# Designs tried in a protein design chat: VHH binders against Uncharacterized protein MJ0119. Part 18

Target 1, 224 residues: Uncharacterized protein MJ0119, of Methanocaldococcus jannaschii (q57583)
Amino acid sequence: MDSWNMKGSKMVDVNEITKYLPGFNCGACGYKRCDLFAEALLNKDVKLEDCPFLLRERFKENYEKLKEILKIKGKIKKEEKYIGVIDGYEADFLLKPLPNECSCRETLLIMDKKELKVGDYIRYRPLGCPIPHFAKIIDEYHGFYIIHVVGPSHRITGEKIEYKDVGIAIVVAFEGIVEGKVPEVGKTVKFIPKHCMMQKVHSGVVVQVEGKRVYIEGIDLKVF
Below, E stands for the ipSAE of ESMFold2; O stands for the ipSAE of ESMFold2 at other seeds; V2 stands for 0.75 times the mean of E and O plus 0.25 times the DockQ between their complexes.

## First folded at step 9 (VHH; framework vhh_7uia_1)

Design w3 (from v6 with K98T; at its last look DockQ between E and O 0.53; V2 from the best seeds 0.00; counts 0 for: pae O 5.7 > 2, framework grips, unsure alone 62.1 < 65)
Fold by ESMFold2, look of step 9:
Structure w3 (fold): chain B 224 residues (1-224), chain A 122 residues (1-122)
Amino acid sequence: as target 1 above (224 residues)
Amino acid sequence: QLQLVETGGGLVKPGGSLRLSCVVSGFTFSRYYMAWVRQAPGKELEWVSAISPSGGRTYYADSVKGRFTISTDNAKNTLYLQMSSLKPEDTAVYYCATYPDTEYSFGESDYWGQGTQVTVSS
């Protein structure tokens, strides 16, 4: 039994949408269950492509049916591929900055015994990368420093900014916004931070997910 | 002593073209990946393009694909970025950078250039 509105259009309920979703209840779309995602689709709080599986060949028929049910017009969105430039590995997603921030957040363990505070500018070499980075310290937590990566703009502006050279630092965490397939907490993932100069693929373990915002630790400790 | 120096920035109208150059000294140019990276004040640091050692492969961010062309002149140790169909969102300081494949002493030189300003405005 189908319900219709006064204009002859089929009234759609959550159950009709849910049966065409993949049913994995995986949380990749930001909702713990597929029926919650179906409700969000009806409320227009999300888009069909927020479920990363609907654009795969396996679910092509389901995707087209859902477009019909939801009266969506447009091209089928192609699944994005993210390939590291220097290393050639495929990443699960890109990691973008939080809204209104100039880079993904990195959390650093700094090896040099130097007095550092929030607001300081530093020059550091990430362990495992030969390229020095420039950063601003935006927060600290129990001896770790949270930073934004910046370009060395002082060279062109003439501004007298002292960049403290802290030598080697270990990147222990990244935080940012996922572009691509949203991971589950606890998953080991491959990702490319958008600010990475050579688009190198990193690995890590997802510790927290809120919608598309993720916090990733255990950087580059596991082979895939 | 590795050094990278960018030139060729300036003011250009939307739809215009500009060619950036990066002259590299202190190493054999063809043995390293080279990249262009950009950042507007207070905005995201963004990878733009890269070229493999010897120039065999080129890579582009989706935002510039089809509009920008990266190339090298190995005899002059120079990296280029030919920019066409420029848009206001291309406004940024552009840096050249390298990811060396050989060991170098850390702290003796930067692998970043000084930057060159590109401004796209009517």
Scores: ipSAE 0.378, ipTM 0.706, lowest interface PAE 3.5, mean pLDDT 79
Fold by ESMFold2 at other seeds, look of step 9:
Structure w3 (fold): chain B 224 residues (1-224), chain A 122 residues (1-122)
Amino acid sequence: as target 1 above (224 residues)
Amino acid sequence: QLQLVETGGGLVKPGGSLRLSCVVSGFTFSRYYMAWVRQAPGKELEWVSAISPSGGRTYYADSVKGRFTISTDNAKNTLYLQMSSLKPEDTAVYYCATYPDTEYSFGESDYWGQGTQVTVSS
């Protein structure tokens, strides 16, 4: 494969198929429940016409809608798959920046606690990553610093930006918007931050969810 | 001592082409992934493309697929990004970066280049 796609198509799941089945759970198709028939349709183990009620005039609209969803005469919509470029691991979702922000938020534990304030630019090396990062501090809380990852802009513009070198820092959390299936609080997840230079799979535990906004702690698989 | 230096940026019209070069010193290409990353002011840091140590695998972000080509010349220790069909959305600082193939490799050297500005405008 000469390219890597973060997103190929919308997700198709059993619930979307079941919504348009008659719902009688009658067993006439060979499956005791309609959700089992829906799963079999997704796996291409049965034909849509194996439900005899879908062939009746009353269900013609449902049949046509299901035909669109399943793309029986064309390619089925594939599940979105997120594969790390460098490591080859599969992630559960892509983590995008919060609205109007240039990167996901990362929370850092900084070992060398110089005088740091919101707005400062820092250079750090994430523990376990050989690549130095450049960041802007956007908030602080109880000795942690929330940052946006930026490029080393001091090397391009005529404007001097003073980066404070804070040495090794531990990335303890990510915050962003899920693209893909939104996880439940308490689950261990694998994800790719959109700003990740190598598209490396990270892991962590979801500790807060608000709509598609998630906060993930216990970060394990840092980009390397 | 590792050094990465990007060149080839500039101003181009939409639909135009540029070739970025990244000349590296202090290491041998065959041991590292090489990549291009970009960022416009106030925009997301975006991975663009990568190439395996052997040069046998190339990778592209969806936003540049079919328009950009990454390559290397191992004899010259040079990484290239051939950009074509450039769009205003491609305006950014482009950085060359190297990625060691092990999570446990540590060093004092920067693995980023200095960056080169690409501006796509009429």
Scores: ipSAE 0.206, ipTM 0.622, lowest interface PAE 5.7, mean pLDDT 77
ESMFold2 (binder alone), look of step 9: mean pLDDT 78; pTM 0.794

Design w4 (from v6 with Y33A K98T Y99W; at its last look DockQ between E and O 0.67; V2 from the best seeds 0.00; counts 0 for: pae E 5.1 > 2, framework grips, unsure alone 61.1 < 65)
Fold by ESMFold2, look of step 9:
Structure w4 (fold): chain B 224 residues (1-224), chain A 122 residues (1-122)
Amino acid sequence: as target 1 above (224 residues)
Amino acid sequence: QLQLVETGGGLVKPGGSLRLSCVVSGFTFSRYAMAWVRQAPGKELEWVSAISPSGGRTYYADSVKGRFTISTDNAKNTLYLQMSSLKPEDTAVYYCATWPDTEYSFGESDYWGQGTQVTVSS
């Protein structure tokens, strides 16, 4: 059924290899556990034949399966993982901007209001993150402000942009495009917004899904 | 009082190289993670690279992996980004930024540099 080079685009991970190893954790290959040997196989640091049990009759089928898995044409890569740089947590996916937008949409509850309107530029600190953010208000909804993160571009362009300092704001929602496995409504997810300067894992509850477009509420930045 | 100042941007042809510098003052350099981020006008803010406190771990976005190298010189309180094999897609304002550990000086510093322009064009 496959007219593509499916085998060449397949990603191989440690778990797939470990399942076909004998599982004795005996150390005969130079690694104390079979999952460590599987990692070494992916890194091309060892050969299958370094495990003496794979050469025995009992494991003939396992050996042949592993040979097939490890000879996949193209670059063999570990399964991609989304790990927060600063916090070390694993995320379920990356969140990208909507088409033709410069960042994911964030919805803010601004605690110290300064008579804000759509089109205003603001400087704020998200509750749970020590880093000041710069944003443009793109919409308003029932007292919440929807924004794009824009960076402090005024510092290099020479434009006279008046950023309103609004102090601490609470990020109550994110909206964007999933890169990775699309979640189901109602699931608690961990994600990294691609515009996040420190690649920090966020969490929240998915409240709407349309294709790869998701709206996530109940945001927890998991910083402090 | 934290200050970050980027330098080293400029105009370069595709395939060329640049080295960005970020000189930092007002904190213990080796105790903070440091990052490079970039943004072209009207485009998404993009994380480029990061280095752990003390420089033991380095991280790169897929778009720059193998072409860019992040490093530090703790004696000079300076963060570097060595950029090679530059592409038109690398055109952006580049900022250095930091992740402070516990000392909040809200309103006293931005934890961002001022930015330096990199333009890759024929």
Scores: ipSAE 0.194, ipTM 0.593, lowest interface PAE 5.1, mean pLDDT 77
Fold by ESMFold2 at other seeds, look of step 9:
Structure w4 (fold): chain B 224 residues (1-224), chain A 122 residues (1-122)
Amino acid sequence: as target 1 above (224 residues)
Amino acid sequence: QLQLVETGGGLVKPGGSLRLSCVVSGFTFSRYAMAWVRQAPGKELEWVSAISPSGGRTYYADSVKGRFTISTDNAKNTLYLQMSSLKPEDTAVYYCATWPDTEYSFGESDYWGQGTQVTVSS
């Protein structure tokens, strides 16, 4: 198993940073001593370039080492900003499919009274989205249907698949793997399902979290 | 009414190039956001690239940045995906799709094309 993906940060103390600073205690950076500047670096109150001597050729190796040390602590911004393509809104995370599944799971409330079972293929229009979806029913729970979204591959392969047209369905839940910071149960979140054709921001309330696996209800597809 | 037709798929060796085309009819091309989406058998439906309605902004999935280029030709009502440095992992059925202006969306159009197969193999 890959142990490199464990969640945590390496702790770096003031002494580790101070040993790579010039040590002149000159005050040019606005701090009387270099150890005070090191503490300010840890607190994100200053930038490395505020020490003018680190920019000189003599200290080039020290500067590069300090960049490495501070980057290991996570002081450098991560690129976790997720912007919806259609709506321009910021989402909190991407939602990926569960392992070995072809899409995030969606839970549907289907109002058209049809006889449906696990394994059926359906065509539906999500309430609030103009784009019809093709899906396979993978489970049923208390009158709701859990599905995988699939592409209309039958159109090119010639494979005979009988899609039941169920008209408008309400997407009541999403389930998948968080890419980004895992949310707390009970919080309202904005997310982009990876399978979303247009990368539209969705919203909902997190009702279950197991590691990176989340179940989100109260889904809103409308742009705000 | 609205119709999208993809062409240009085929078999190509790793490192090769391929250009997909999507000809659209039944609407004013520049009023809609357009996207390329792909799916390999048994795998996730994956967004690949998108272009804003007037072509002012282009967007790419991280897996294809620097290798794929989305573009349009308004005179021909055609969306393109230029693929280069192709990898076996790019093997999929590629679909073009659109997000219509909801106020002007009528009927039960699918807003998907039929798809075109891209296979990257030695």
Scores: ipSAE 0.217, ipTM 0.623, lowest interface PAE 5.0, mean pLDDT 78
ESMFold2 (binder alone), look of step 9: mean pLDDT 77; pTM 0.785

Design w5 (from v6 with K98T Y99G P100Y; at its last look DockQ between E and O 0.44; V2 from the best seeds 0.00; counts 0 for: pae E 5.7 > 2, unsure alone 62.2 < 65)
Fold by ESMFold2 at other seeds, look of step 9:
Structure w5 (fold): chain B 224 residues (1-224), chain A 122 residues (1-122)
Amino acid sequence: as target 1 above (224 residues)
Amino acid sequence: QLQLVETGGGLVKPGGSLRLSCVVSGFTFSRYYMAWVRQAPGKELEWVSAISPSGGRTYYADSVKGRFTISTDNAKNTLYLQMSSLKPEDTAVYYCATGYDTEYSFGESDYWGQGTQVTVSS
């Protein structure tokens, strides 16, 4: 099901693009009307130079303006620029929680053996992140634990929550909703989980995609 | 014993300003990655800002860039977050937290403060 988001509400529409096209409706670009070509430009199905008249001296200013309009991320895909704080690399997308969930799902390999059950709260340090995390176990699978990252809000609200200290854990998978271009299964991707305490680009391999929902394994904090 | 204590939260109108402080004791905080993290009730944790060890670099979430400024006073072992142009969506509990690469046990501390409430409301 499609949902509203600020990224899907384009700030540049077909009319804004058509305004700067030559307007001849000549078909030379493969589209019978210039507004159809403008729509194809927005969908990234064609390039500006597919209109041969935009390359002529008469339309030089129009061409440069259209280049600016179509390249300005602030009008289209403004929110797709995701830069990791630690290394300055651009991620392919931001990973957000599934609907009705408080964080992306993480799958943990817990190094220090503990008796843990679904519903338990834990404290851990993710290998590769120096900041301790708090989580709730939501599922268990073959010795791995699927968790939601939570905050220590109990400290200001006075809630009675017992956090089990599990030491260092390795995050072996992420699952969430893509903000950005949805990847194909099998691709190695770079992403930033929204709740990441270091805002570091993660990498991994996409093993499942359904709409905007992705499951990413083989998590690595080294970006090459 | 390592301790982080946040102060400076409160109720403020939209467009207002607040300065949060995180006083650190039990270690020399400039040796550690220090971060501000926030969370509203029922919402996900959100990283806000950070400063690298020895003050080498400062970092900001896109949602606060240009409005918030992180800084330190090493003589007072204090981390600051200057917040300006506050919006209702900035309402949250704000925590300071430290990063510490060599710890494998939480022992006496989990390296987070107790939190300070910021409420931005008309």
Scores: ipSAE 0.386, ipTM 0.724, lowest interface PAE 3.1, mean pLDDT 78
Fold by ESMFold2, look of step 9:
Structure w5 (fold): chain B 224 residues (1-224), chain A 122 residues (1-122)
Amino acid sequence: as target 1 above (224 residues)
Amino acid sequence: QLQLVETGGGLVKPGGSLRLSCVVSGFTFSRYYMAWVRQAPGKELEWVSAISPSGGRTYYADSVKGRFTISTDNAKNTLYLQMSSLKPEDTAVYYCATGYDTEYSFGESDYWGQGTQVTVSS
């Protein structure tokens, strides 16, 4: 293996880029300050060569170092810390949608009994979350409903979609793709569903694993 | 009856700025967390930003930190999202959303606004 340093997006930030820039704050690159240029470099909005001083022999070593830093960041599969935004707790991984799906799958226990079918659109409030969700039912299993979280699309398109109001529902399971270290079946895990409106850490027990695809039950919003 | 109305969307070039507003009527604005959420066509819902009821805590997705600022004006019952350094990836419908209010039945209010389109394109 090469002796180079691997860095994730949280390991390379504006300050690390800025320390290798010339620091003149001259505006020649289109940014008033070098730290703004560094931020633009990190966001890939500009090229290193947009700073004319980095092309000078005096800064050749800085230029090559910045190329390595930006190359490593762009080529490294990252392992990041996953911190809940609202609660500040650490999760073991992010949970992403299955391929070609618009959200993680949630399995709902719907207490306000209704005649519901696959393809129906519903509005619900997850127990423990203050924000109502809109969803499409994609499957049914023995009185549970599997859904995709969607937006209130009827308001954007003018399309007549009737959302059935099912009131409070309990989210009993999540299914998705792990971004991070794949857990073992039977483990209690902490995770953040990528579609979460509050970016809150969830916990649950892994029931099934297939590659990076996991099914998690016993959902709890308390971090243990 | 609770109502949330977004305004301020539009077409803007990359690097430009927009300010979204969400005017809330029908309840006391400062009692609940307020959030901005966005959705591009065919894409997942993406949480953008949130603000505590008192306005003392603000929260941002990593994709918008340093570019977007959430704020409130309690006298006007208005939530704002100031967006700067806009990128094509910010193209989406932006919604404001609020928490459930026990004074109203769940079915009487949607707790989300109508949405406002933001398009970042050359």
Scores: ipSAE 0.170, ipTM 0.590, lowest interface PAE 5.7, mean pLDDT 77
ESMFold2 (binder alone), look of step 9: mean pLDDT 78; pTM 0.808

Design w6 (at its last look DockQ between E and O 0.40; V2 from the best seeds 0.00; counts 0 for: pae O 3.9 > 2, unsure alone 61.4 < 65)
Fold by ESMFold2, look of step 9:
Structure w6 (fold): chain B 224 residues (1-224), chain A 123 residues (1-123)
Amino acid sequence: as target 1 above (224 residues)
Amino acid sequence: QLQLVETGGGLVKPGGSLRLSCVVSGFTFSRYYMAWVRQAPGKELEWVSAISPSGGRTYYADSVKGRFTISTDNAKNTLYLQMSSLKPEDTAVYYCATYPDSEYDTFGESDYWGQGTQVTVSS
């Protein structure tokens, strides 16, 4: 006897899903075979985008068909590419400032023995970059200075700001928000700080991750 | 000593156009990358556009692509930024800057930044 009626949608078979998957059985999605991935899709344990090959141009039609079959609405999200302007290298991500901050944080080792305090404005040349930077010191930590990179706005505004010229400084760390794939602690990464004047690819080692917030040390301003 | 001087800023309504100029002296700038960067008061310093030596390649931030055009006049040692379809979020001080080739300039004698020119997009 049927005293209950469930108003359901179309039943989707594992075989129907499997025939539109790439079929490589490569394991890149975390499942050894594509039919296992298809079963996981049906169980809503994974997303279509967890198969990296479905994101390729070759499989665009397959991806759209699978979205229709699974009633997934929306456009495919393409992989973002971050290419350095000067060097042409591909970075793993763009590094953005923390909320309400004007640049990624840089941590500087300053060789000049000049007296410096939080709130001071400085002019420095990063070792490995030919361009002098202007910055505001926002914190001090065991002889390192944490700074925001700023433009030399004093020149147009007429504001009385004394920039202390500290010469060459070593950028020992960057801190900011990842735009792109969030890295794992301990990995060597390539990134572009959003405030970089020439959009040059940097490299370093991820020391700390909290959500999309990362702290990167071992900075190399010349990649490769 | 290198000197970069920006001009052409001003007040413009949304949808309007403006052309910034950066006159460079003290070197032949066609040998260097040139860039436009901008910063609104209390906001992030943002790269806008760059042009390779001799103008062979041009680059744009996603936020301005299709609206801004960078160019040079090498005979006048002048860098330009043609801005069209301006939006309130384009409001900033715009700086020209260069990325010198270490072979052709003494690093540390110049700061490689211009004085800036204010662009204000407001109704």
Scores: ipSAE 0.360, ipTM 0.701, lowest interface PAE 3.4, mean pLDDT 79
Fold by ESMFold2 at other seeds, look of step 9:
Structure w6 (fold): chain B 224 residues (1-224), chain A 123 residues (1-123)
Amino acid sequence: as target 1 above (224 residues)
Amino acid sequence: QLQLVETGGGLVKPGGSLRLSCVVSGFTFSRYYMAWVRQAPGKELEWVSAISPSGGRTYYADSVKGRFTISTDNAKNTLYLQMSSLKPEDTAVYYCATYPDSEYDTFGESDYWGQGTQVTVSS
């Protein structure tokens, strides 16, 4: 389980544990890297004292903090709050990418769709958002295009990727993983997509739910 | 003619400091939100920090709060990100971007993004 901006609760994850480990990646605990040891701590496969450096005076405060963190995991669960950064409004949940994907999926209606296919890279401006986006088309369905937002990474990496400029597109749907209370189908919800560069609250209607995976249509990007 | 150019990236040891600059030209600086976003290879695009058009409000992702400071110098049309207590997880390409305060700006040749500058935190 991830920790995200605007949450009113704390869930312990590997990154939170790793922050307070010594970071030497020395293998003395039986794990080659400290992040692997952190994962083992969360799984209760090892003890904090298995890292011999945590027992040193230099790391006394780290050790005490880690003891506090690991005790907190099983005892306290606060109500999570998700607040839009720019607009200050409360959302019902954060929408995260599907596992191993670089953004929530967006479904686009693209008015200038000549010569578009799966695998194409595009530059578009979402209607209702002032910021041009860079995206990869990952699927096509009945004239709609499903995309990942990818950023303009080609500018720094030197990769020869040709982005097709498709102008204004309408974001018809979002798909992703809920962090927070999973909504019921048919509910109008407020949410923040993790990849949103404005960190604004969006709204829409939930049309499919499978576990924490949701598909949301009727998208409105304006402040409410 | 809108242009955003980032500078100040480089290799820094953990715990070190770095200041990124974004020089902006071709628009009224006080009308736009300014932001820093970052992306590590193969990872999600991550919003880092933003500053309001007036400069009166600043915003930070939880992952950088207390370590990074966003600011502007309107006389130089420059956005800054002062980074301190740098960690390996801060390694990414950092982009400056602007957010017009209204939706009426028309889509043009500019995309409101800079070129990016690489920050690498490693020993």
Scores: ipSAE 0.310, ipTM 0.650, lowest interface PAE 3.9, mean pLDDT 78
ESMFold2 (binder alone), look of step 9: mean pLDDT 77; pTM 0.788

## First folded at step 11 (VHH; framework vhh_7uia_1)

Design x1 (from w1 with Y102E; at its last look DockQ between E and O 0.40; V2 from the best seeds 0.00; counts 0 for: pae O 3.9 > 2, framework grips)
Fold by ESMFold2 at other seeds, look of step 11:
Structure x1 (fold): chain B 224 residues (1-224), chain A 125 residues (1-125)
Amino acid sequence: as target 1 above (224 residues)
Amino acid sequence: QLQLVETGGGLVKPGGSLRLSCVVSGFTFSRYYMAWVRQAPGKELEWVSAISPSGGRTYYADSVKGRFTISTDNAKNTLYLQMSSLKPEDTAVYYCATYPSEEEWLKSFGESDYWGQGTQVTVSS
């Protein structure tokens, strides 16, 4: 039931905690999966009692065993982790804007046949995301539009900015700077764009790398 | 139908405090993830903080941990951001935002932005 490090020290890991949790992956404790809760227990970010089922008679022995296990201070190898806030998935890295840019670049296929040009402001809903985005078109490439995501500043500044509503758009690519381990070309990756309002994990395939700058296609915008 | 309205912004000196409020209407407040997001003019859009639907978990960007506190008052349908030890780098428009359930998205399809109007926070002098 125990694990050991190279120096012979006893270690407690996530799997030893998880096997005594209820295993419902219900989210009642604030974590989408029980193994995420187990990790939070090891990091002392939560208490056992934050799982409401551990207080029930059915789980009394589990609760007592977990108390005994958590008295042991195991040494866990710590690495930088990027966890999506609302989905709880682990990403490989954060994607940050290019230097001096206000967001990662997104490349859109816009299905509305409306005339659009560089400098236009648009409102769009990314296919696969329920949240409308506001953006400025910064470039056009072979019928695709490259954009920066912006806040809906038209609502507070009183400026006369007309956002063209283009409805649903397909996000075909992201481009930005990796915070974390730089991936290889051709690798399928999970990432969190820094501009994402809910810090949700995205996925795609890396098609170009230059230093920490990456271009990612095959985008999957997972939602509930 | 869904409306999010931010208030409480203003001009403060470095080291000062402000409390932002987001009054929400048109949905059951306790059923949604709520977040604060900020953007200075011409600068990056930055996620700041979030609170789970039940209020059981709170989340903070590293840049604000220990200085900002997110909370809710469900009786008033209000989300708060208590900001303290403010720095010039905190200057931005602050937006309240939510991530809807499928049920609420279907109710408001194409009619809601899920963003508030924003409130300006300026830390200077």
Scores: ipSAE 0.428, ipTM 0.759, lowest interface PAE 3.0, mean pLDDT 79
Fold by ESMFold2, look of step 12:
Structure x1 (fold): chain B 224 residues (1-224), chain A 125 residues (1-125)
Amino acid sequence: as target 1 above (224 residues)
Amino acid sequence: QLQLVETGGGLVKPGGSLRLSCVVSGFTFSRYYMAWVRQAPGKELEWVSAISPSGGRTYYADSVKGRFTISTDNAKNTLYLQMSSLKPEDTAVYYCATYPSEEEWLKSFGESDYWGQGTQVTVSS
């Protein structure tokens, strides 16, 4: 704690800084409470950007005020660029699987009348993509199927996986964890699903956000 | 009909090397992007590397950069992945894949998978 400089001039106190912090007391910055983070800021043990929420647009005014209070002209850390291999477009972020899941979730509208259930393995061609995909159905909801994309396994260690060929399916949504700047609901975004074999840029509209978890609809696969 | 067959997987010790091959049957593949992807049980399907149709550009995931090298031998219609300094986290089924041209897609009308069946790489701990 350094409330005073060497000349005896009063420095900004912890309460003034805490006032502009998000107040979640979430521990994400390494401190259990935001007032402890504020104290660490005064001691220059951390940077403002170590709070993962201060760089979001919701807290933009707070971030700028804190920079002013701390007499810090900070720059946003240079973020990684996400460039699609096939098309060269810049994406806004990577979309990663939810924790402990093997791919981003895709939601499919499947036109074939096959009897499908959770746990089934399917082969489908996404409308707008020339490449057949292989997937495991993990859930169903009002005529839609939620899937994980998997590799085209046929025989592994004496086991055989049989895929139901459902033909063309429409990818209506993606769900996953953002690596990069988290978007606001309603925004059109460009993203690269981590499971994409060619790291191709996709687009869609964000319809739900919970922390870094996003649900994206209106999918455009940007094929040939 | 397009077929992709991966070979060269096996069991190796940490720090070891393997070279994966993907033999493409039925056409000259220098006109297609080629890629390696991998998946371990219960883990992400992970893009590993890609090479441009001309072979002039190569791309690597951060997790493998400096350790893996993608290349092609167009005379043999073969894609390679040279893996060095292997780690237990590299254990996975490795697949090769291609992105078809419009012409090639029309010939198959989506019947081809454009993926291989995979080859197992196991790095012992």
Scores: ipSAE 0.484, ipTM 0.796, lowest interface PAE 2.8, mean pLDDT 79
ESMFold2, look of step 11: ipSAE 0.403; ipTM 0.751
ESMFold2 (binder alone), look of step 11: mean pLDDT 78; pTM 0.790
ESMFold2 (binder alone), look of step 12: mean pLDDT 77; pTM 0.788
ESMFold2 at other seeds, look of step 12: ipSAE 0.316; ipTM 0.711

